# Ledger of designs, part 23: VHH binders against CLA biosynthesis isomerase (cla-dc)

Target 1, 281 residues: CLA biosynthesis isomerase (cla-dc), of Lactiplantibacillus plantarum (Lactobacillus plantarum) (p0dx41)
Amino acid sequence: MASFIASDQDVKNFLTAPSMNDQEGIGFAYATDEAVLKALIPAPLKLMAPVVCGYVVHMGKPTFSAPYLEESLFALVSYKDKMMGAYPINLLLHGPGAESGVIAGREGAGIPKKLADDIELRRNDNSATATVERHGKTLLNVSWTAGELNDPSIMKQFAGQLALGKEAEMNSFFYKYDIDQHEDGTNHFSNVQLVATQLRSLADQVEPGNLSIQLESTDDDPFGELKVLKPLGAAWFHFDTSVMFNTLKLDEVDAATTMPKLLTGRYDRSFFNPKAATYII
Below, E stands for the ipSAE of ESMFold2; O stands for the ipSAE of OpenDDE; V2 stands for 0.75 times the mean of E and O plus 0.25 times the DockQ between their complexes.

## First folded at step 12 (VHH)

Design g4 (from e1 with G98S; framework vhh_vobarilizumab_d1; at its last look DockQ between E and O 0.39; V2 from the best seeds 0.00; counts 0 for: pae E 3.5 > 2, unsure alone 63.0 < 65)
Fold by ESMFold2, look of step 12:
Structure g4 (fold): chain B 281 residues (1-281), chain A 125 residues (1-125)
Amino acid sequence: as target 1 above (281 residues)
Amino acid sequence: EVQLVESGGGLVQPGGSLRLSCAASGFTFSSNYMAWYRQAPGKGRELVAGISSGGSTSYADSVKGRFTISRDNAKNTLYLQMNSLRPEDTAVYYCARSDTFYIKYSGDYEPFDYWGQGTLVTVSS
């Protein structure tokens, strides 16, 4: 029967490594303003290229929730010139598993997840589109058409992560923190730290092609700050498995210099401006 | 801007033949999956045949061996050759641009984003 008290087995199962199995959709990359993107990257991470990568995918069989759709925009970064990987700037989730995905990601690794109002992912044979909507606008409209990339030279940068039938390991970097309440009811940040989650992924479908992409902003989601200077390419892909097999704690970092770069990916304007309100009725 | 215009329907005796055409405009026809659907009076719309951008075809069991779907990418035109027609083939035939993958959790699930107005095929007399 149902109980508020979890069994010992339930607790053990809760602690197992999560997987994002049966992940399918559009991945893409575009060139953006280097100074703008670099300014978003908290120390000690360093930007590797003036490129925004991203995706809109269906997480078909996650081990921690019902299925959901997910969007992300991320930068390519290094840590101390020895670990390289993705620094996600945002993730927006929609669907029956989305709430669980937001909770798990925020609590587990400080992942910048919010809920979208709607996400659509659609493929018509050799072309596909995706849209992400939040708070009155389509924040992201992306299309893929099978064939040549907008800039074929970028394939040299993608090749290892998209190799068919071969497991690839990839780092994703996040800043995790606590919010503690003072005796008078005000809050402060504590334990602000850089972590890396490590994923082992197996791609069984990769179809490169041409990218068309448009971004819009709302007060809560300023996607347009990451201007599309040049579309570089897109691919339709399927990961059979993607397992988070390790998490590394890398550095403690200063809250005052770090938190301003983290808040907007995790909270809307109403959290930090009493004259701002955003909601959809 | 996307337009699909069917033509070639009409009245035919059982055993006869017709060729349907669908003129497409407003999109890159050569990169899209295309299909023919039909709707008989009082019935729901059913898939008849589909064709991929690369020319791979599929058919409903009820029409296999009698109907042939084809496309001319240079003319942006989809065809359906219908042979050995039967009274149960009587329907309005629609040209459609069809999804090969579609996920959306809110609103109506709409796997086709464009349809033609249809052309009537009557097999009788």
Scores: ipSAE 0.328, ipTM 0.749, lowest interface PAE 3.5, mean pLDDT 88
Fold by OpenDDE, look of step 12:
Structure g4 (fold): chain B 281 residues (1-281), chain A 125 residues (1-125)
Amino acid sequence: as target 1 above (281 residues)
Amino acid sequence: EVQLVESGGGLVQPGGSLRLSCAASGFTFSSNYMAWYRQAPGKGRELVAGISSGGSTSYADSVKGRFTISRDNAKNTLYLQMNSLRPEDTAVYYCARSDTFYIKYSGDYEPFDYWGQGTLVTVSS
């Protein structure tokens, strides 16, 4: 019988080894303005290359939700020149499992997730397309055509992550924080912490190809800030499994200098200005 | 280039039979969901039958028990066997290809991206 009271066992099992299984879709990379991208990376992370990476994938069998579609843009970064990994700038989710995905990511791992209005992913033989829509605008239009990469040199950067049939480990860097409301009604951010979530993934399908990509911006989703200077490549891929098996607490960081870089990926402008609501209900 | 070419249409008496064929080229036929549509004069296009890459079939209620959709992957050909034809079956019949992969959670689901030119089926006494 359904209850508002969870069992002790349920509590113990809460988000145990969350896995994003049966992922399928388009991965891509393009060159962007280095100065702009660098400015988006919070300290102490360091940008490794002026490249934006991203994906639009169907999460077919997540362990924490129903299926959903997910878009992400991320940078390649390093921590103390020792740990390398992805820094996601944004994630948009759509579908029946999107709510759960957003909640699990934000509360569980500090992942900058929001809900999209619509995401579509299509493939026919040697071509695929994906579109991401939010607030009535197509923010991302991406296509994959099977064959050669736009720039084959990019393979060196992704060879380790897309090794077929081999488990690959990767780090994803996130920032967690607390929100505290003061007596005057204002909210403040505290305990801002950089963490590294460790993922183990198994790719069983990778098909390289040519990338075509278009970005657009809204005030809430400034995708266009990360300008496409040069498409580098795309791949159709399938991950059988992708498990978040550990999270490392790396550093406490200054809220004042960090939070400005975190807010857009997590909140719409209405959080900052009540008059900035984008929908009329 | 993707091509779908229908054939087999013609004039038939009520109660008669026809077999339509759709020759596919320019894509991996065996991987695609395929369907037959029809459009009668003055009416909209409607789904008649569909068949998955694995051979699972579905039919409109109006043709169940009378029509059979099938495929020969070796020949890249889709078929529609039409038995017990009725005047109301008169229409242009179209072959359609669906995406191999398509996820959409909102709005109208339209998985078909290519259509043939159509073949006319006329059922009349």
Scores: ipSAE 0.464, ipTM 0.798, lowest interface PAE 0.5, mean pLDDT 93
ESMFold2 (binder alone), look of step 12: mean pLDDT 78; pTM 0.776

Design g5 (from d6 with Y32N T59Y; framework vhh_5c3l_4; at its last look DockQ between E and O 0.41; V2 from the best seeds 0.00; counts 0 for: pae O 13.4 > 2, unsure alone 63.7 < 65)
Fold by ESMFold2, look of step 12:
Structure g5 (fold): chain B 281 residues (1-281), chain A 126 residues (1-126)
Amino acid sequence: as target 1 above (281 residues)
Amino acid sequence: QVQLQESGGGLVQPGGSLRLSCAASGFTFSSNYMSWVRQAPGKGLEVVSDISTGGGSTYYADSVKGRFTISRDNAKNTLYLQMNSLKPEDTAVYYCARGDTFYIKYSGDYEPFDYRGPGTQVTVSS
């Protein structure tokens, strides 16, 4: 029976490791302004390449929610020149499981998740498109056409990220923090820390191809700051499984220098400016 | 040029049967999932049944389960719908539709089909 009080079994199930099963869609990479991208990367992470990677995918059978669509843009980074992986700049979610996905990711790993107003993912024959809409604009319009990459010289890097029929492991880096309230009601940041989440993914479909991509900005989502200087390539892919199998606490970091780089991926302008509450719907 | 042409509709009494056919041309029929979609007077489109490219997987709306059977003949580029035990609420224009190989959108009105035929009228009345 439904209750505000969870059973002991519910609590045990809540603690099970999350998996993003049946994940399918478009992955892509493009070159951007190195100085702009580097400035977005909080210490102690270091930018590895002037490249933005991203995806628009359907999370078909997540273990923690109903299905949802997800967009992400991320940078390739290292920690201490030894541990390399992805630093997601944003994630936008839409669909029946999206609210649960935002809550789980924000609370569990500090993942910069917000809700999109709409995401569409469509494939016909050897071409596919995706759009992400939020607050009156199409922030991202991406297409894939099967065949040659825009820049074939990145084929080794692209192939190394996705290997058919074999599990691959990757790191994703996130910053977690607390917002504590003083007795007078004002807030401050505490416990700002860098974590790494390790994923094991099994790709059973990877189809490389040509990328076409357009970005737009709103006041809340300045995607256009990450200019597309050169499209590099795209792929249609399917992950049978993608499991978060390990999490590492790496470092505590300074709030004053770190938090300015975290807020926009997690909060809209209304959190920073009370006059920014009006939207056109 | 993609073409879909439905046939086999008509007037039938409740409890009767009809078999719809859809002739396809202008594309590789065997590479597309196919659907029967209907529109009752004054209503929106309803997916009646879907069939996978090889015919091994099918979907039926709850309102037609056990009464309707979808099939396809990839050698003849033809989609079929066998309709048994017909009811007055089955009255509609029935469309043969070619779907996208993958399409996900959770909001708004949308048509997940990139082409449909002109339709065939099925009328069930006593």
Scores: ipSAE 0.120, ipTM 0.647, lowest interface PAE 5.7, mean pLDDT 87
Fold by OpenDDE, look of step 12:
Structure g5 (fold): chain B 281 residues (1-281), chain A 126 residues (1-126)
Amino acid sequence: as target 1 above (281 residues)
Amino acid sequence: QVQLQESGGGLVQPGGSLRLSCAASGFTFSSNYMSWVRQAPGKGLEVVSDISTGGGSTYYADSVKGRFTISRDNAKNTLYLQMNSLKPEDTAVYYCARGDTFYIKYSGDYEPFDYRGPGTQVTVSS
């Protein structure tokens, strides 16, 4: 019988080793303005390259949700020159499992996730396209054509993470925080922490190719800020498994300097501007 | 305008055979994956089979493997589905669709294809 009371076993099993299995879609990379990208990276993380990475994928068998589509833009960063990984700037989700995906990511791992209006992913033989829409605008349009990368030199940066048939570990850096409402009605951010989520993934398909990409902005989703200076490449890929198996607490950071860089990926303007609203439903 | 029109459906006995055809127009047929999908009463849309642009790659649902064969004639802009050893559980409306299993769209209703025909009824009954 359905109940609002979870069992002790259910509580114990809550988000155990969350896995994004059966991922399939387009991964891509392009060169962007270094200064702009660097400014988006919160301390103490350091930008490794003026490259924006991203993907649009179908999450076919997540362990915590129904299937959904996900888009992400992320930078390659380092922590104390020892740990390297991805710093996701934004994630948009769409589909039956999108709500659960957003909740699990945000509450469980501090991942900057929002819901898209629509995400489409299409492939025909040696080409694929993806579009991401939010608030009535196409924010991202990306295409992959099988063949050579726009810039083969980018392979050096990705070769370790996209090894076919071999499990690869990757760090994803996120910031977690608390929200506290004061007696005057204001909300404050506290306990801002940098964490590294460790993922183990198995790629069983990687098809390199040429990237075409267009970005657009809205006030709530300024994708265009990460300007495309040079497409570097794309790949159609499939991950059989991708498990978040551990999260490391790395540092507590200053809220005042960090939060400005975290808000947009997590919240629309309506959260801090009562007059801001979108009426497209 | 994209047009897909299925034909060849009908009533057959279990173990019987049917051959479905799909006439395509309004787009470059030879440049697109094509699929057969079906919807049984009270069930959701199910991918039956797809075929690559040149016919070199095919997909079959586990439920129809060994019994169904998808093919295409690009010169005639026609997609085919040979259905052998038909079973009652194969009863459904069969749709010709542009795209393959890699086509994913969600806008209210989950739709794996960008366009499909009106469908043809296949009924397998003794």
Scores: ipSAE 0.000, ipTM 0.258, lowest interface PAE 13.4, mean pLDDT 90
ESMFold2 (binder alone), look of step 12: mean pLDDT 79; pTM 0.811

Design g6 (from e1 with S53R; framework vhh_vobarilizumab_d1; at its last look DockQ between E and O 0.69; V2 from the best seeds 0.00; counts 0 for: pae E 5.4 > 2, unsure alone 62.3 < 65)
Fold by ESMFold2, look of step 12:
Structure g6 (fold): chain B 281 residues (1-281), chain A 125 residues (1-125)
Amino acid sequence: as target 1 above (281 residues)
Amino acid sequence: EVQLVESGGGLVQPGGSLRLSCAASGFTFSSNYMAWYRQAPGKGRELVAGISRGGSTSYADSVKGRFTISRDNAKNTLYLQMNSLRPEDTAVYYCARGDTFYIKYSGDYEPFDYWGQGTLVTVSS
């Protein structure tokens, strides 16, 4: 019978490293305004390139939920010139497993996850498209066509990240924090920390190609701030497995200077101004 | 330009057989999931049979054991062998091309992007 009380085995399974198995979709990169992107990166992370990377993928067999679709935009960053990796600016999830994915990511590593109203991912022959909709707009419309990259000079770097048939490790950087309530009912942030989650991924399909991409903004999701100055390339890929095998606590950071850069990826404008709410049902 | 052209329909007695063909052009036929649909007069369309790029088949319960879907990738042709035909099999039969990948959890799920003109199968005495 179901119970609010989990068994000992359930608790053990809960603590198992999560995997995003059978992950498939479009990955992409484009050049953006360096000053704008740099301003979004909280200290002590340092922007490595004026490039936004991203994806729209189907998480076919996650170990923690039903399947779901996921979008992300992320920057390439370093920590202390030694650790390199991704700093996700946002993730939007849609599908039967999406709520579980948001909860797991928010609580586990402070991942900036929200729910999308709709995500579509479609491939036919050697072309694919994806759209991400939220609060009355298509925030992201991306297309991949197999063949040459928009800027072939990035092929060496891109290919190294997705070596076929071999596991590759990558860091993703996030900021975790607590929200504590004072006796008078007001809140404050505490324990604001930079963490790195480490992923081990096995790619068994990578098909590079040409990127076409459009971004739009809503009050809640200002994707258009990350202007597309130049599409660089895209790929269709499949990860057989992708395991989050480690999380490192790297640094404690100042809440006042950090939290303004974290809130919009995690909260809608209604949290900042209750009269500025828009709901699509 | 993608084209799907069905042939082989006609009038047949109950218990008889027909073989439908679908000539495909304008795409890499061997890469796509392919299917046969049918639409009886005054009814919505119904999936009859599907075949993956690797040859795995599926059938509607109403036709299992009587119909066989197949493909010839060298000739870019999809087939439907229909045996032991019944009056309720009377319909326009359509060839359809599926996407190689499609995921959308809301709205209408439309896994097929091209349809033929159809070929009429009439089963009567």
Scores: ipSAE 0.181, ipTM 0.680, lowest interface PAE 4.7, mean pLDDT 87
Fold by OpenDDE, look of step 12:
Structure g6 (fold): chain B 281 residues (1-281), chain A 125 residues (1-125)
Amino acid sequence: as target 1 above (281 residues)
Amino acid sequence: EVQLVESGGGLVQPGGSLRLSCAASGFTFSSNYMAWYRQAPGKGRELVAGISRGGSTSYADSVKGRFTISRDNAKNTLYLQMNSLRPEDTAVYYCARGDTFYIKYSGDYEPFDYWGQGTLVTVSS
């Protein structure tokens, strides 16, 4: 019987080992301006390469939601020159499970997630396309054509993570924080902390190919800031499983220096300026 | 080259039956969603029936219970069994290739990229 009261067992099971199973779509990488990308990476994370990685995938069987589409742009970073992983700059979700995906990601793991207006993912034969739209603009248009990568050298960076038929572990770095409203009505960020979420994934399909990519910006989604200098490659891929099995608390960081880099991925300008809430769907 | 060739159209009396075939070539037929469309004189093209690679079927309300879409992957052939035909079923029927993978949750749904030349079905007394 449906109830507003969860059972003790349900509470214990809350987001247990959340998994993004049956992922399928386009992964890609392109070269960008190093200085710009570095500026987007919060301390103490260090950029490893002037490369933006991304994907547009269908999450077919999440354990925490209905299916949804997800887009992400992320950088490859290191923590204390020991731990390497992905730093997602942005994630957009669309579909029946998007709300749950956003909530689970944001509240559960500190993931910078927003809802897209539309995401489309298509494949026919040896080509695929994806588009991401938000606030009436196509922010991302990506195509994959089966065959050779634009730059085969990029494989060296991804070979370990996309090993077919072998479980691979990857770190994703996120920043968590609290919001505290003061008596004067202002909100302040506190307890900002860097965490590493550990994922275990199994890729059962990886088809490399040529990347074509276009980025556009809005004030709320400045995708164009991460300018495409050179497409490096794309792949059509399928992950059978991808489980978030652990989260490490790494560091507490300074809110004043960190939050400016976190807000755009999480909030629209309307959060900062009420007059900016002008978009009508 | 992708090719879709429809056949089986013709003149039939109301209440009669026809079976349309679509011969597919130039792609891995078994991997694609397939569909039948029709276009009546003076009307727009409309979806009649669709079938997934796994064999799941869908139908327009106007043809439910009368039409059956099926596929033979070994023969690369799509079929439309049309029973209890009505004058309003008169149209050119087109075979359409859908995507091997297509996800879209909002906006206009356009999953097809290739069409046959069509076969005319005329239902008249």
Scores: ipSAE 0.625, ipTM 0.850, lowest interface PAE 0.4, mean pLDDT 94
ESMFold2 (binder alone), look of step 12: mean pLDDT 78; pTM 0.784
ESMFold2, look of step 13: ipSAE 0.130; ipTM 0.642
ESMFold2 (binder alone), look of step 13: mean pLDDT 78; pTM 0.783
OpenDDE, look of step 13: ipSAE 0.587; ipTM 0.830

## First folded at step 13 (VHH; framework vhh_vobarilizumab_d1)

Design h1 (from e1 with S106P; at its last look DockQ between E and O 0.57; V2 from the best seeds 0.00; counts 0 for: pae E 5.8 > 2, unsure alone 64.1 < 65)
Fold by ESMFold2, look of step 13:
Structure h1 (fold): chain B 281 residues (1-281), chain A 125 residues (1-125)
Amino acid sequence: as target 1 above (281 residues)
Amino acid sequence: EVQLVESGGGLVQPGGSLRLSCAASGFTFSSNYMAWYRQAPGKGRELVAGISSGGSTSYADSVKGRFTISRDNAKNTLYLQMNSLRPEDTAVYYCARGDTFYIKYPGDYEPFDYWGQGTLVTVSS
């Protein structure tokens, strides 16, 4: 029988680790301004290269929601020169599972997720395109054409990260925080901490190729700040499985120096400018 | 160079059956999403049925249980079996080629880049 009170078994099932199986779409990388990208990376993470990586994918069989489409832009970073991985700058979600995905990711690991107005992902034979729209603009328009990378000199690094038929373990770094309310009704940030999620993924389809990419900004999503100085390459890929198998708490960090770098991936300007408003019906 | 040729339309009584065919050439038929659309007089085109490269099917609510889409990849041919026909099924039926992969939500629209000339189906007593 349905109830507002979850059963003991439902609570047990809620506590299991998430998986993002049947993930398919376009992955890409481009060179950008190093100083601009470095400024976005909160301490103690350090930027490893002046490169933005990203994807537009369909999450076909997530264990925490219905299917959805997801965009991300991320930097390649290290923690204390020991651990390497991705630092997602943003994630935009669209589709029937998107709202649940935002809530789960925000509450579970502080993942910088917002809802897109629309995402489209399509492929014909040896070419594919994706678009991401929010607040009146196409923030991202990306195309892949099977063949040579834009910069063939990175083929070894590119191929190693997407090796077909081999499991790969990847770190993703996030900053998790609490928002507490004072007795007078005002809010403050507390418990700001760096975490790493570790995923084991099996790519059973990887088709490298040429990247074409255009970015645009709105006041709420300043994607154009990460300028495309040089497209490096793209691939069409499919992950059969992508299983989270570990989460690490790495550091507590200072709220005053960290939160300014986290807010725009999680909130629109109406949250911090009382005269900013967007009305879309 | 891409070509889609529909056939099998005609006049049929209510409750009758027709089978439409669409012969495809100029592309790798087995890799594409394919669909049937129809256009009644004075109306816009509407999706009737779709079929993926792997054989997964979808149908408009108005035709579920009465129409069956199928494909023969060896013959590069798309079919629509129409049973229990009604006067409101009267329309020109079009074969359309879609993408090899396409996801957009809500999932009511598929981008199509090639269309046939259509075949007329008239259901009247």
Scores: ipSAE 0.091, ipTM 0.618, lowest interface PAE 5.8, mean pLDDT 87
Fold by OpenDDE, look of step 13:
Structure h1 (fold): chain B 281 residues (1-281), chain A 125 residues (1-125)
Amino acid sequence: as target 1 above (281 residues)
Amino acid sequence: EVQLVESGGGLVQPGGSLRLSCAASGFTFSSNYMAWYRQAPGKGRELVAGISSGGSTSYADSVKGRFTISRDNAKNTLYLQMNSLRPEDTAVYYCARGDTFYIKYPGDYEPFDYWGQGTLVTVSS
């Protein structure tokens, strides 16, 4: 019989080693404006290259939810010139498991996740397309065509993330924070922390190809700010497993200087201005 | 280059049978969803039948029990067996290639990106 009360064992198992299994879709990279990208990265992280990376994938067998589609844009960054990894700028989720995915990511790992209106991913044979919709606009349109990369020099970047048949470990950098509601009704951010989450993934399919990509902006999702200066490449890929196995607390950071860079990935403008709630579904 | 070539169309009497074939080339046929469409004179194109890569089939209500879609992956060929043909089945029949992979929520729908030239089926006494 279904119950509102979880068992002690359930509590112990809460988001234990969350795994995004059976991932399949398009990974991509493109060159963008370095100054713009750099400005989006909170201290103490440092941008490694003027490249935006991203993916649109189907999460087929997550351990914490039903299946869902996920889009992400992220930068390659370093911490103290020692740890390298991904800094996700944005993630959008869609599908049956999207709510759970958003909650698990945000509350569990500090991941900047929001819900998309729609994500579509398709492959016909030697080409694939993905579209991301939110607030009535196609924010992202990406296509992969099997064959050569736009720029072969990006192979090194993909090889590091998509090692075929080998377990690969990657760092993802996130910022966690608390929200404190005061007696006067105001909300304040506190305990802002930089964390590094380690993921172990096994890619069993990687097919490089040519990238075509278009970005659009809304006030809530300014994807167009990260302009496509040059597509570099794409790959169709499949991860059998991708498990979060470790999280390191790296630094406490100043809320006043950090939060401006974190809000958009997590909240719509209506959170800041009630008059900004203009979207009608 | 992707190619779909339909054959087997012709003139048949009401109650008769006809088997259409679609020869596919230029892609991994066995991995794709495939379908038959038809377009009658003065009408829009409509889905007749579909078959997944795994062999799951679907039919328009108007042809259920009369038409059978099948595929031979070894021959890269799609078939449509049409029995108990009616005058209203008169149309140009098209073979269509669906996707290898497609995810959309809610529900999955296989869109089509390539079409054959079509083959005419005329049912008349």
Scores: ipSAE 0.497, ipTM 0.802, lowest interface PAE 0.5, mean pLDDT 93
ESMFold2 (binder alone), look of step 13: mean pLDDT 79; pTM 0.787

